# VHH binders against Putative polysaccharide deacetylase (cda1), part 1

All scores and structures are predictions.

Target 1, 320 residues: Putative polysaccharide deacetylase (cda1), of Schizosaccharomyces pombe (o13842)
Amino acid sequence: MYETRDLTGNAGKPVDTNPWPNNSKIAVSFVVNYEEGGERSLLYEDEGFETFLTEAGLMPFPNRPVRERSIESCFEYGSRCGFWRILNLFKKHKVPFTCWAIGQAVEKNPVVVGAMEEAGCEVGSHSHRWINYEGVPPETEYEHIKKSVQAIQKASPSNSAPRSWYTGRASLNTRKLVCQVYKDLGLPQPFDSDEYNDDYPYWVADPLASKPGAEDDKGLLIVPYTLEVNDMKYAVAPGFCNSDDFYTYARDAFDVLYEEGLEGAPKMMTIGLHCRLTGRPGRFRGLQKLMEHITSKEGVWVATREQIAQAWSAKHPYKA
Structure headers, positions and changes below count from the first letter of each chain, unless a header shows other numbers; Kabat numbers aren't used for antibody chains.
F stands for the ipSAE by ESMFold2-Fast; E and O both for that by ESMFold2, at different seeds; each is averaged over both directions (binder to target, target to binder). V2 = 0.75 x the mean of E and O + 0.25 x the DockQ between their complexes.
Where letters were taken out, [cut] stands.
The coordinates of atoms that the task and the answers printed are left out; those that the model quotes come from them. Centres of patches stay.

## First folded at step 2 (VHH)

Design d01 (framework vhh_7d4b_2)
Fold by ESMFold2-Fast, scan of step 2:
Structure d01 (fold): chain B 320 residues (1-320), chain A 123 residues (1-123)
Amino acid sequence: as target 1 above (320 residues)
Amino acid sequence: QVQLVESGGGVVQPGRSLRLSCAASGFTFSSYAMGWYRQAPGKQRELVASISSGGGSTNYADSVKGRFTISRDNSKNTMYLQMNSLKPEDTAVYYCAAEYWSGDYLPSEYDYWGQGTQVTVSS
């Protein structure tokens, strides 16, 4: 049976005229996807290689289950160069991002977690592997979630488990399994970002509750993510061709939400980035311009998703 | 202490171009939506073009669409109106205006007004 969807949300009404710290008119969430080393590859005992969200789409490849070193090197650009270029930009501007870190990618390059923490960034979980979890058995997905949380915590100099969660290509079981793993590990409930449907955080029923609204329903906070203001469009049609395409699109989205904030409806905005895409020098110029534009505005709060979730939940606690 | 100072007006022949500038001081220019109004003798003031505080949204009167372009440079606290293919009907005093309501793309009430600059299109 299909779960019903809420098509109404807030019915176009402002939820709060002052939801953010210091009378901020917009909360801006930059997200850096750290996926390099977690992609499908025969090197990792998968059934084939991955071309999705790389320049590999420009090259002809045989339809054979082999290792493709060109594709492997495209992902490696993200970990070797792109991640560090992006991190240095955020350090220069003294603003944080949230990372969606793939557990296996962290295991293969744990130094990135300490670097992000030193820079004041949040390390969230992007599950263990960069794969589609639809059709994965629940017990296998449970182990992947657990491995991801533990890999990030082990790599963390502060021994911090990820507070924010994003799978992307999630199964129907993902949300409940994530909450169960966090409970089983004795961790506080995570903030879930596997929704794209609003410009505000919002509450849903606790997936571990006996039923929605029951006495055991503690709620679960959703912090929506984006496929719209996302550099993945450099790799997917109708897409971005140059850095000015990304910059212009993201700038216009920011300007609309910022102007709505000035008019009494402050919201959040998310910008999705990939180390191997925006981390390339030609594309990176668009991010530099966007950063300068956003940080030049008054009343803008550039924050981690955990900070946004905490600010929202403090003012709007769950009511069963 | 708030000032809006228009410049770039003058006498020009039909079919030619003029660029108007509006220099702002005494307020946070980047927080204000801006507009150009014009008023011909004996007529009401009409909105010609408007631009959002960040420059991401623009709007134009039907009579000037395709001929006029509004822009702004927040680093210079200046707004511009590029007027191409000018017609005798464009003859008016042009006023720079600022409104705090940054998302209002069709502003009807502005907080601050300039003194105006005369544009005359005649043979």
Scores: ipSAE 0.000, ipTM 0.079, lowest interface PAE 25.1, mean pLDDT 87

Design d02 (framework vhh_7d4b_2)
Fold by ESMFold2-Fast, scan of step 2:
Structure d02 (fold): chain B 320 residues (1-320), chain A 123 residues (1-123)
Amino acid sequence: as target 1 above (320 residues)
Amino acid sequence: QVQLVESGGGVVQPGRSLRLSCAASGRTFSSYAMGWYRQAPGKQRELVASISWSGGSTNYADSVKGRFTISRDNSKNTMYLQMNSLKPEDTAVYYCARDLYGSSWYEDEYDYWGQGTQVTVSS
């Protein structure tokens, strides 16, 4: 339940002056959204075609329930080309990312899970379909969560269930349903990334507890995500026009957080990427420049979200 | 709220034809995939045919391919199964079903089911 909002945080003060391994001054979380094949399409018996976070926003399309092959092929670029281009960059630099993987997309191209595991990357869940879950019945959303977890685990050569969770367009029921599915499947509680409100992991009460602070309250760790340093801005206002726009913005955000870390307030930073957006050659140049910039600095820890969550919770265990 | 009502079943001799109808009440019929399932005595339920919301895509079980044709009329909120060259092996209760949110993940996990209509091919 979301009865109150926490507007206070840590009052602008560092929570921990040395939270990360090896005295690192910043933890950097690269996130790759693997959504291609999970978007709305009449091919999947949905009510219409999907235009959100595609080049389709720049073209006039009728608001009618038809298939748009142009847009379908824009998504396909992500799985066919963009994902592999991005993965190869991370392999070259020997640093990991966390994937938000849509369950249906994984089912249509399961080889991507093994490829990410081989590269040392984390495969997290992005639910089953790339849709808005507001208004979806809780029983249906429960089944989608379960199908997503099982699809990723089935595609995993190590038979690993996703440890990190991100829905994006979540309902007010999503957090509780996710925790219930993981409990019902006998899995350890996931790290929840459906928040955008801080530059540190933090704890909330377990949504399955009888009440906050009760004996059954084991907490839930939030690892905040971002809409700010996110390549979605290539497709959404205020917009990135070219790779230098993305690079300059992301570099400046990194520099600010890195400098704060050097001054005794180390934080985490997230960079959100989409296979069909940054995976395009012209946009990809910005990611290459960013990677070179970030990896050129001392005291930078490029890590999976699971690694960040584990490092944080080891130093800051939940206390009801 | 959604109701699916099958009709058109009956008793026929081998080689004859039947046309099943599935009438859907209310909104959203034109937005969802539909399917026909059957359950023969002593056997599990099986998907016979499916059709996309627009009618542009159809799928058939190998046992009925070339003999059965699925179609829909969105203006009438009705789906049809034309069954030609019927065989004793086609004897079953036939159910129409609506696909959950257009997902093709599991063909056997449709969200709304009709009450069924009996088809008996007797000789």
Scores: ipSAE 0.000, ipTM 0.108, lowest interface PAE 21.5, mean pLDDT 86

Design d03 (framework vhh_7d4b_2)
Fold by ESMFold2-Fast, scan of step 2:
Structure d03 (fold): chain B 320 residues (1-320), chain A 124 residues (1-124)
Amino acid sequence: as target 1 above (320 residues)
Amino acid sequence: QVQLVESGGGVVQPGRSLRLSCAASGSIFSINAMGWYRQAPGKQRELVASITSGGGSTNYADSVKGRFTISRDNSKNTMYLQMNSLKPEDTAVYYCAADRGYSFTYESREYDYWGQGTQVTVSS
């Protein structure tokens, strides 16, 4: 039978009054999704085109197995313009982000990995294709995970494999398969971000262990992600209509968590971004305002997910 | 339970300074945010200044910005309001307040604990 869900977590109590470096009151994780070139398209031998998280809804398209150049160009804006606009903002403020990089997108534009490493950003994996993995055979998903890890490492000037993992539209097999691939490649256990349920990192049992709590159970660290403070809401109703909607919502979420940190419960916050969404100039203004707001505050640690995971696990090692 | 006791009120001439103190006793470990409210005759109670447990965040009413400074000394369980350049319109009863919550004080929410008040009179 499948595992049950933990509805209690920390029961509303602070886990640690000082979990972050330099007595920081909040750890802020900016995430940039690099998906362009990994979406469904007849150009990639898929059975149809992808419209999810694009402006394609503004135009009528027939539901037919054809190439749609307008949609293809909407994705290309992310890789051609949006990614570079976002990267330049982070370089200007001298703060990092973590990238969820789709392996196939990296294969088609590997220069982005070196650019992120030069800027001090983390390149994590978003699996190989930007698809729903539910219903994909486990053997096929295993190969996709492996190809993603290898594509990112090959494009890395430092030969770095991704330490952080996020699938998004995951199968029931994804977590175990990711751990198996990393083990088979001789890589250290990844940090898993396919949860949205807390404002703290937390441990789960190692999916490769013989059973939870066994001697071979070394744990797996979860670093929660977000669908809530996420620019995908520009494309999903009732969502965000303008850059001020995104800015106001993200600012308020930051302020609440920052205030809780000042009052003895420092947490982490994630902000999810897409190159073809927030990378557009009108939406980008909201990110600029948010960056200025966050970096104007004392006791704020803007960090990669790997840095957050390492800081957390050093103070809170796994206990079976 | 928490008890708050204000001191330092009095009568002063315009342009002078006063320092109010608020001493907390009892279950002080439950106190997070603290603040000063004031109420003049015939007026509503208004928030003057607030401060979080670590002293890292402060908030002031527009009428007192640049003149008043809030601070706290947790080793003495005491909060202070330094009032400079006092004006006749600052005349009011000043109340110390404390909240056990994580949030900053909202205008639509009252603090959990209140002192009995101390009179400040600015005579022209």
Scores: ipSAE 0.000, ipTM 0.093, lowest interface PAE 22.1, mean pLDDT 86

Design d04 (framework vhh_7d4b_2)
Fold by ESMFold2-Fast, scan of step 2:
Structure d04 (fold): chain B 320 residues (1-320), chain A 125 residues (1-125)
Amino acid sequence: as target 1 above (320 residues)
Amino acid sequence: QVQLVESGGGVVQPGRSLRLSCAASGFTFSDYAMGWYRQAPGKQRELVASISSSGGSTNYADSVKGRFTISRDNSKNTMYLQMNSLKPEDTAVYYCAKGLSYYDSSGYLDAFDIWGQGTQVTVSS
């Protein structure tokens, strides 16, 4: 895998002029990252505390092997308050999201899975821990992938395993390991979202095939994710200062893709959210405004990533 | 198993130069900040220099700033300390150290685990 890079894609041409159900001009994927309880901590036998993606990220803490309760409580805001605020907004508008759920976070607060299912949302996997997997041995990462799938399925009232996969800080081994775990568990192949390179789903060769294009190559569907329309920029420069920064940026991205859809090139759009970031009241206002804007437009399909993947693969089956 | 092996020490006269090397194994070298500590008999251990995982950011103790240069080669899993204009006060055992964090320039570079036996540097006439 990854021996070459596809810099061409579809060469700027529309892949399909009507790819989505009901003649929709854009498919909108809201993603909620559920990471709280999966971050680095001495409590979990990590080498130190977490500093990434909270209000505390820029504070001058010494790098010592101690717990930082301030940072832990910033994450806890996400599970205690922010998740529920976000879920209630989606329930009010009767539209779904896809969750990237960290397996360890689910183990520590399994009630969130049932709440999402009741609301019609999809629970996908964000691996087991919220860490960089590049430094992790393949056998350990295999175990983490398996534990994540099992934790989510166990917490699911419908006993559903996650169909969508996103690691984020993935290794070059991650895609093959994920496919192997799903095969070993007897589960259908997942939809992979560890790519940021396009505005529509696309196929790659099956990582478990003997070689690309071989008889055993059944393909793997990529549903691209985003770091661009993502509330992580409240915590990462060049960033969002206030809710209007997030709203204006996300609205403009939606408007461009929606207009392209009206002109014969419908695509998908992803919006990435974190329970402890956008779940804070001040930032949450931007999401409320964005939701009103998106749902006010005709020909917009707000869908789970699984629904988007299924619609795409039905019209565009894999060709080796 | 983390292993760091220092080399390049020796006895030199004041004003001369030495280059220390640290060969790393047992972890993904390119993911960690690295540093050099030194300790002279009867004195406190001090962090001499540190370098981010990518090599894009470096830090030096005031006592060595302008004289020492830290560098790394991630393709060889090796870190170096070029020591110029050596002074008798630089006499110490020098230790290679692995950082406790994956973070690059935003990491807390002053917190390191010391590994290995060190390499002796003696500056005398």
Scores: ipSAE 0.000, ipTM 0.126, lowest interface PAE 20.1, mean pLDDT 87

Design d05 (framework vhh_7d4b_2)
Fold by ESMFold2-Fast, scan of step 2:
Structure d05 (fold): chain B 320 residues (1-320), chain A 125 residues (1-125)
Amino acid sequence: as target 1 above (320 residues)
Amino acid sequence: QVQLVESGGGVVQPGRSLRLSCAASGFTFSTYAMGWYRQAPGKQRELVASISGSGGSTNYADSVKGRFTISRDNSKNTMYLQMNSLKPEDTAVYYCATDWGEYDFWSGYPEFDYWGQGTQVTVSS
């Protein structure tokens, strides 16, 4: 009927083998969400406009089937200014991030994919539209997944399809549909990040297998994401008021996981960012401080999610 | 105290027309967008048509463009859906909805609320 949920994980025990290169004490994943141009808008023939995760989200705007130029410009700040400010910081520090790119946003501004590849960053998929996929017909969601993969690959100077997958507001069908689309396109299975439940990657059964543990079950790797260390809290109450709130919270989370790594339990940490949120100058200061803190520590591996997935899989392969 | 009351549903043959009405009370009708949703057996809910508070903007699902017309009369606090050239695929319960209500900040974006009981439309030979 329904899938069962694993409430035990690793039962609080450290992993048997450190999966990270050079005996690193923590793997750090910075994620940049590239969503601008993928939100609900009459410009895209939707029934209304979007305010979620913008300054406009704090104002009492009734959802109406009209255009709101002020709200449109709040999203545009992300693509016009915030993305470039964030990219330049990562280029300065010579460390990568993984991007969750909305397919429609890429179609409307494809230059960002080449810029990320030039900087050594990974471009993953955030599906085609920045919407809630709960209640979307499976046939429609399948086409959205396919369009997203194709849009990113078309914009890629290296013609690379995304290896990392994140929907966010996923349906119960999303994971199986993603695996089916990748299979139908002849692409390697992606790494799935639509889980928030652990500080380690972990395996689940392949949703396309005849049954869990069967000969055709090659597993699916989960690389968990975060809603905890995420700049969305600048826009969602109760959350971050200023850049020091973000910095202090993210620094403390890093320090705890880093200390656990020093004590023999190396883990991963994800920091979630949005171009129109942290890309604003006042909020951006917190990211600059966090980057300086993280890069000042020994035994820290700042990596793309694809690199983390590959390192984990090499040391902790799937057992059917 | 928001109340929406649908009327005008029924059983019709393919190619015929129906006009649905939604009578609204308990809020400032002219300031809020209104919409018609439908749900067929075994299918997901879909937004069929929407109209702005002033009536100056309308939107339609691709499946009904050119056949359905949404309108409103703010002096009567009433919204309408004129359904022409009905097809068997239009068979569904039709719900009147408004964007009135508390915005669920954590859900990501506001949605139209189903405040009416719905009205059945059956297109059969």
Scores: ipSAE 0.000, ipTM 0.135, lowest interface PAE 21.8, mean pLDDT 87

Design d06 (framework vhh_7d4b_2)
Fold by ESMFold2-Fast, scan of step 2:
Structure d06 (fold): chain B 320 residues (1-320), chain A 124 residues (1-124)
Amino acid sequence: as target 1 above (320 residues)
Amino acid sequence: QVQLVESGGGVVQPGRSLRLSCAASGFTFSNYDMGWYRQAPGKQRELVASISSGGGYTNYADSVKGRFTISRDNSKNTMYLQMNSLKPEDTAVYYCAAGPTIFGYLNEDDYEYWGQGTQVTVSS
C-alpha cells in the first residue's frame, strides 16, 4: 500500500512566531541513542552479527553466522564508557537530553535508566531490538513494543513508562501498533518521532480512529527527529572524519535555525548522538564544543522531547 | 529558614541609576534560577529580568533592555539589578524571586521563594 504524504506542511511560513517558553528563539533537543545490547548477535539468537554504526563496520569480516568479539566489544564501549561520559557532560551543563532506549539494552544494563532520571533526562523508547522492523510480522512487532515499554518502566525508579517513541527503521504498521500497545497497557498516548520532515511538531490523525476526522479521532502528535545532525555520519562514508567536522556542521545548523528564530520563525532542532560513537574521547570533543556554543546563546531552550511536545500541544491542541 | 532580602531601593530623579541587591539564605543559591519582578500601582506584576543558576542565560523585559543589567555572585549568595537611565515608568515595588530549574526559563508561578519587595520611585 502506498501511503499519502503531505508535501506542503505550512508552505514555508512560521506556524507560530512565539511557540516556546519565555520567548525562546529555538528549542534544542539532544537525543542519546542507548542501543548497546540490542544489536543483532548470535548471543541473542539472531542469524548474524551487526557491524552498522561501529568502527568494526570498516573491517573485513566473513559473512558467516558466528560471534565476533571485536564487534561485541565495540558496542560494549558505549554502555561501559561512552554513555557515562555523555551523561556527565549534560550534568555539568545542567541541561537535559531525551534517550532513545532499546528495551533489550535496558534489560542488560538497567542502571542507566535511574542515572538518566537522576540527571533530569527523559527516557523514551527505541523499540525492543535495534533492527529493521520492515517485514517483521505485526504480532511480533506488537510484542517487541510491549516488551520495550515494560523493560523501561521496570528499570525506572519512578516506575515511569516512556512518553516518547522512536523506532527508526519502522514498518508500515509501527505507528498503529505503538498506539495500540499504549492503549492496551492503559498508558497515555505517546509522542511519535518517526518522521524527519519538519522543524516543528505537528498533528496527524489518530491511527486507532475509525477514520481521519471522525469523532473518535483524538490526534497523534509528531515530534520530528533527524538523520542530518547526527553522529551516525562518523560511520557513514564520506560523513564526518574528525570532531571538528561534527562540531562545525551541527554549529552551522544551530546558527541557521537560531537566526531564523530571531527573525520571527522559531523552530526546534534535534541533535542525534550514539554512546559508542560520540562517547569515544576524540569524537566527544566535538560535543563539548557544541554544548559550549549552544549554552552561550540567549533565548535558547534545551528541553526533553516530552517538554517540547507538551509546550506545543498546550498552544496548539488537536482539533478533530 | 529560606529568606530573600531586597535592598538598594529609593527615590531618584529621571535619568539616574540605582543598584538593587537580593541576599539569599536558607537554600543552595547556586542551584536556583533568580528573577526580578516589579509591580506598579494599579498594574499586574511583571518580569523585569531573570538569570539562570550558573549565570549563562539572562532574559529582559523589552521596556528595560539596554538600560538594566542582571547579575549574580554565587559565592556571596547575592543577585543584583543595575538600573541605568531610570524613567518615571520604572516606579514600582521590585521583588526578587528564586525557582528551581535544570535549564530554561521560569514562569511567574514556577518561582518558589519571593522577597518582601523594595520600593523604587523615579520622580523629581
Scores: ipSAE 0.000, ipTM 0.114, lowest interface PAE 21.2, mean pLDDT 88

Design d07 (framework vhh_7d4b_2)
Fold by ESMFold2-Fast, scan of step 2:
Structure d07 (fold): chain B 320 residues (1-320), chain A 124 residues (1-124)
Amino acid sequence: as target 1 above (320 residues)
Amino acid sequence: QVQLVESGGGVVQPGRSLRLSCAASGSTFSIYAMGWYRQAPGKQRELVASISSGGSTTNYADSVKGRFTISRDNSKNTMYLQMNSLKPEDTAVYYCAAHSYGLWDTSPYGMDYWGQGTQVTVSS
């Protein structure tokens, strides 16, 4: 699996065949992280409260094993307001997003899954809890992966299991455990997004194969995610201060990739969003402006990660 | 706002050709990206071919590559599908579709306007 690092990729060469429909110059993946209700809390028997990617830095909180209602309510803004504001924008523009849904968050608010399916969006898995899985025993992580898949499928009006997977703070065991869970549940292998290293999908060896390149190696498709064009920068340095910072940065990234597409190197772009961050009205303005900019351009394909994965694999199948 | 009307469908023998036309009424035809879709009985609607608003970018389903050619004439508000070497599996209702914002998706969410469809039957 991770025995070697691929520092070369395609060595700067464009892909040989444009996989995108209508010879689109860029595929754009909007991602909405649905995490609210899955964060650390004493309410869920964790050792403390969570402050990561919230306005928690604006208040003094002692590092104690207590519940912090202020922080809990900051997360609740995401599920109560921000998610719906973001969903309505995508419905208005008739374009989809892919959701990274935390299983426990879905269990506590299952109505969001049906709402996303009705809007034509993809619901992917963000594992069961919004925690760091490094150091978690493999048996425990396996159970979390299984619970996440089952929670999403149960909340789905179409009984659909997530086709796309993203843990974020993954362990070295995560990829193999995810593939094993999907196999054990009789589900098709998911598309893995726990990589940040390229601007197009690519194949790796099947982690369940007897060895890389063996006859049983059918590959695993990676659809890279992003920490660069991501609203988490509103909460972490070197950061975004206002909606124009986010808009300008994301617009420039889009323009560069779009221009490369016009010059014969079509790629994909991911834009990462959080319900409690971009879902706030002041930050939301930047997303509205970005959506208008992206949808004003010819040859742009706004798609789910599953659609991107399927288009890529049809033109660039795995070769062991 | 645009209305689309397909024409040119019919019954043909395998190996023959047909040319479908899609006439658009309304203004500003030149800004729409256009596509041909088809739907066979019991199947979902699928993309056959698409063309950008300027006509410089085209895309084809693998099953029709090398046999079908999509084109447009913005001065006549018309889009065409030249269908050569027709096969029985090409039998379907063919739909003209348009959208105004430069976004393209084969799903109903990607297309703003649809024609009524024209039947193409490839049989003896």
Scores: ipSAE 0.000, ipTM 0.109, lowest interface PAE 22.3, mean pLDDT 87

Design d08 (framework vhh_7d4b_2)
Fold by ESMFold2-Fast, scan of step 2:
Structure d08 (fold): chain B 320 residues (1-320), chain A 124 residues (1-124)
Amino acid sequence: as target 1 above (320 residues)
Amino acid sequence: QVQLVESGGGVVQPGRSLRLSCAASGFTFSRYAMGWYRQAPGKQRELVASIDSGGGSTNYADSVKGRFTISRDNSKNTMYLQMNSLKPEDTAVYYCAVDEYGWLPEYSADFGSWGQGTQVTVSS
């Protein structure tokens, strides 16, 4: 796995001139990352507190293994306020979306999964903890993957296991371990979003196959994610200073892909959101403006990642 | 309350045709993708055919492709499955399902709402 890299893809040519339902010119995926309660903390026996992707990252904190209540409360804003503000926007516009939930965050606030399902959201897994899995022993990561799937399914009023997978800070073992856990639990293979390398879904060899192209190779569908159109840039360079920075950047990305779709090369676009970032009122304005812009256009298909995966795989089944 | 009511099942000889109907109520039918599933005794439910909210995009299982046609009439809140050239292997209970949560329940019975099913028996 990963022994070779595909630097060519489709060599700049359209993979399909009409891949989406109803002759749509672009598929748009809104992703809400539900992470609050899964971050690093001494409460969870971690070696320190987390500042990544919060307003508290700029405050002068001691380099000591202590709890920092200011930072904890910044994360809590996401689960207490930001998630509900974002959810209500999607409900108001009747726009489908995907939520990637951290297993531990769900365990600490299980009511959110029922709210996601009621809103028409696809619930996917963001693994168990919001940490970097590089250097985590494979047996530990296996248990984290299993706990994440089980926590989400337990909190689901429909008892549904997550079908989309996104770790974010994945190890080289993650993809194979995810497939192994789903197989061991008797669940259908998920599709994987831990790639940032294209604007359309594509297939890779099944990590559990005896070798790529073998008779037991059923493939694994990749539905790419984005670090580009992502509200994390409010906290990470090159940054967004205000809601108009997010809006204008995301709008321009949408417009480029939409125009390419009109010219015979329809693609998908993802917008990445975090409850504690875009869920803040000032930043939230940018999402409202983006939603109005996207929904005002003809030939736009706003869909869950599972719907995108289904539409793509139906027209482009895996060939080993 | 979501309600799905299947009809049109029955007993037929191989090579004959049946048309199944699914009457839907309790939700905005025109906004949701729909699917037909089937379940033979002792087996899990499998997706037979699906149709998007507008009716312009359809998908079929390999075993029924070329023989079955899915369609919908949003003005009547009804979905159909036209089954031609029926085979004994098509014998199953057929279920109508709505993708309320953005997933057709292809691999799980847990997403969306299901009807009570209609029996199709193809006997020699």
Scores: ipSAE 0.000, ipTM 0.131, lowest interface PAE 20.8, mean pLDDT 88

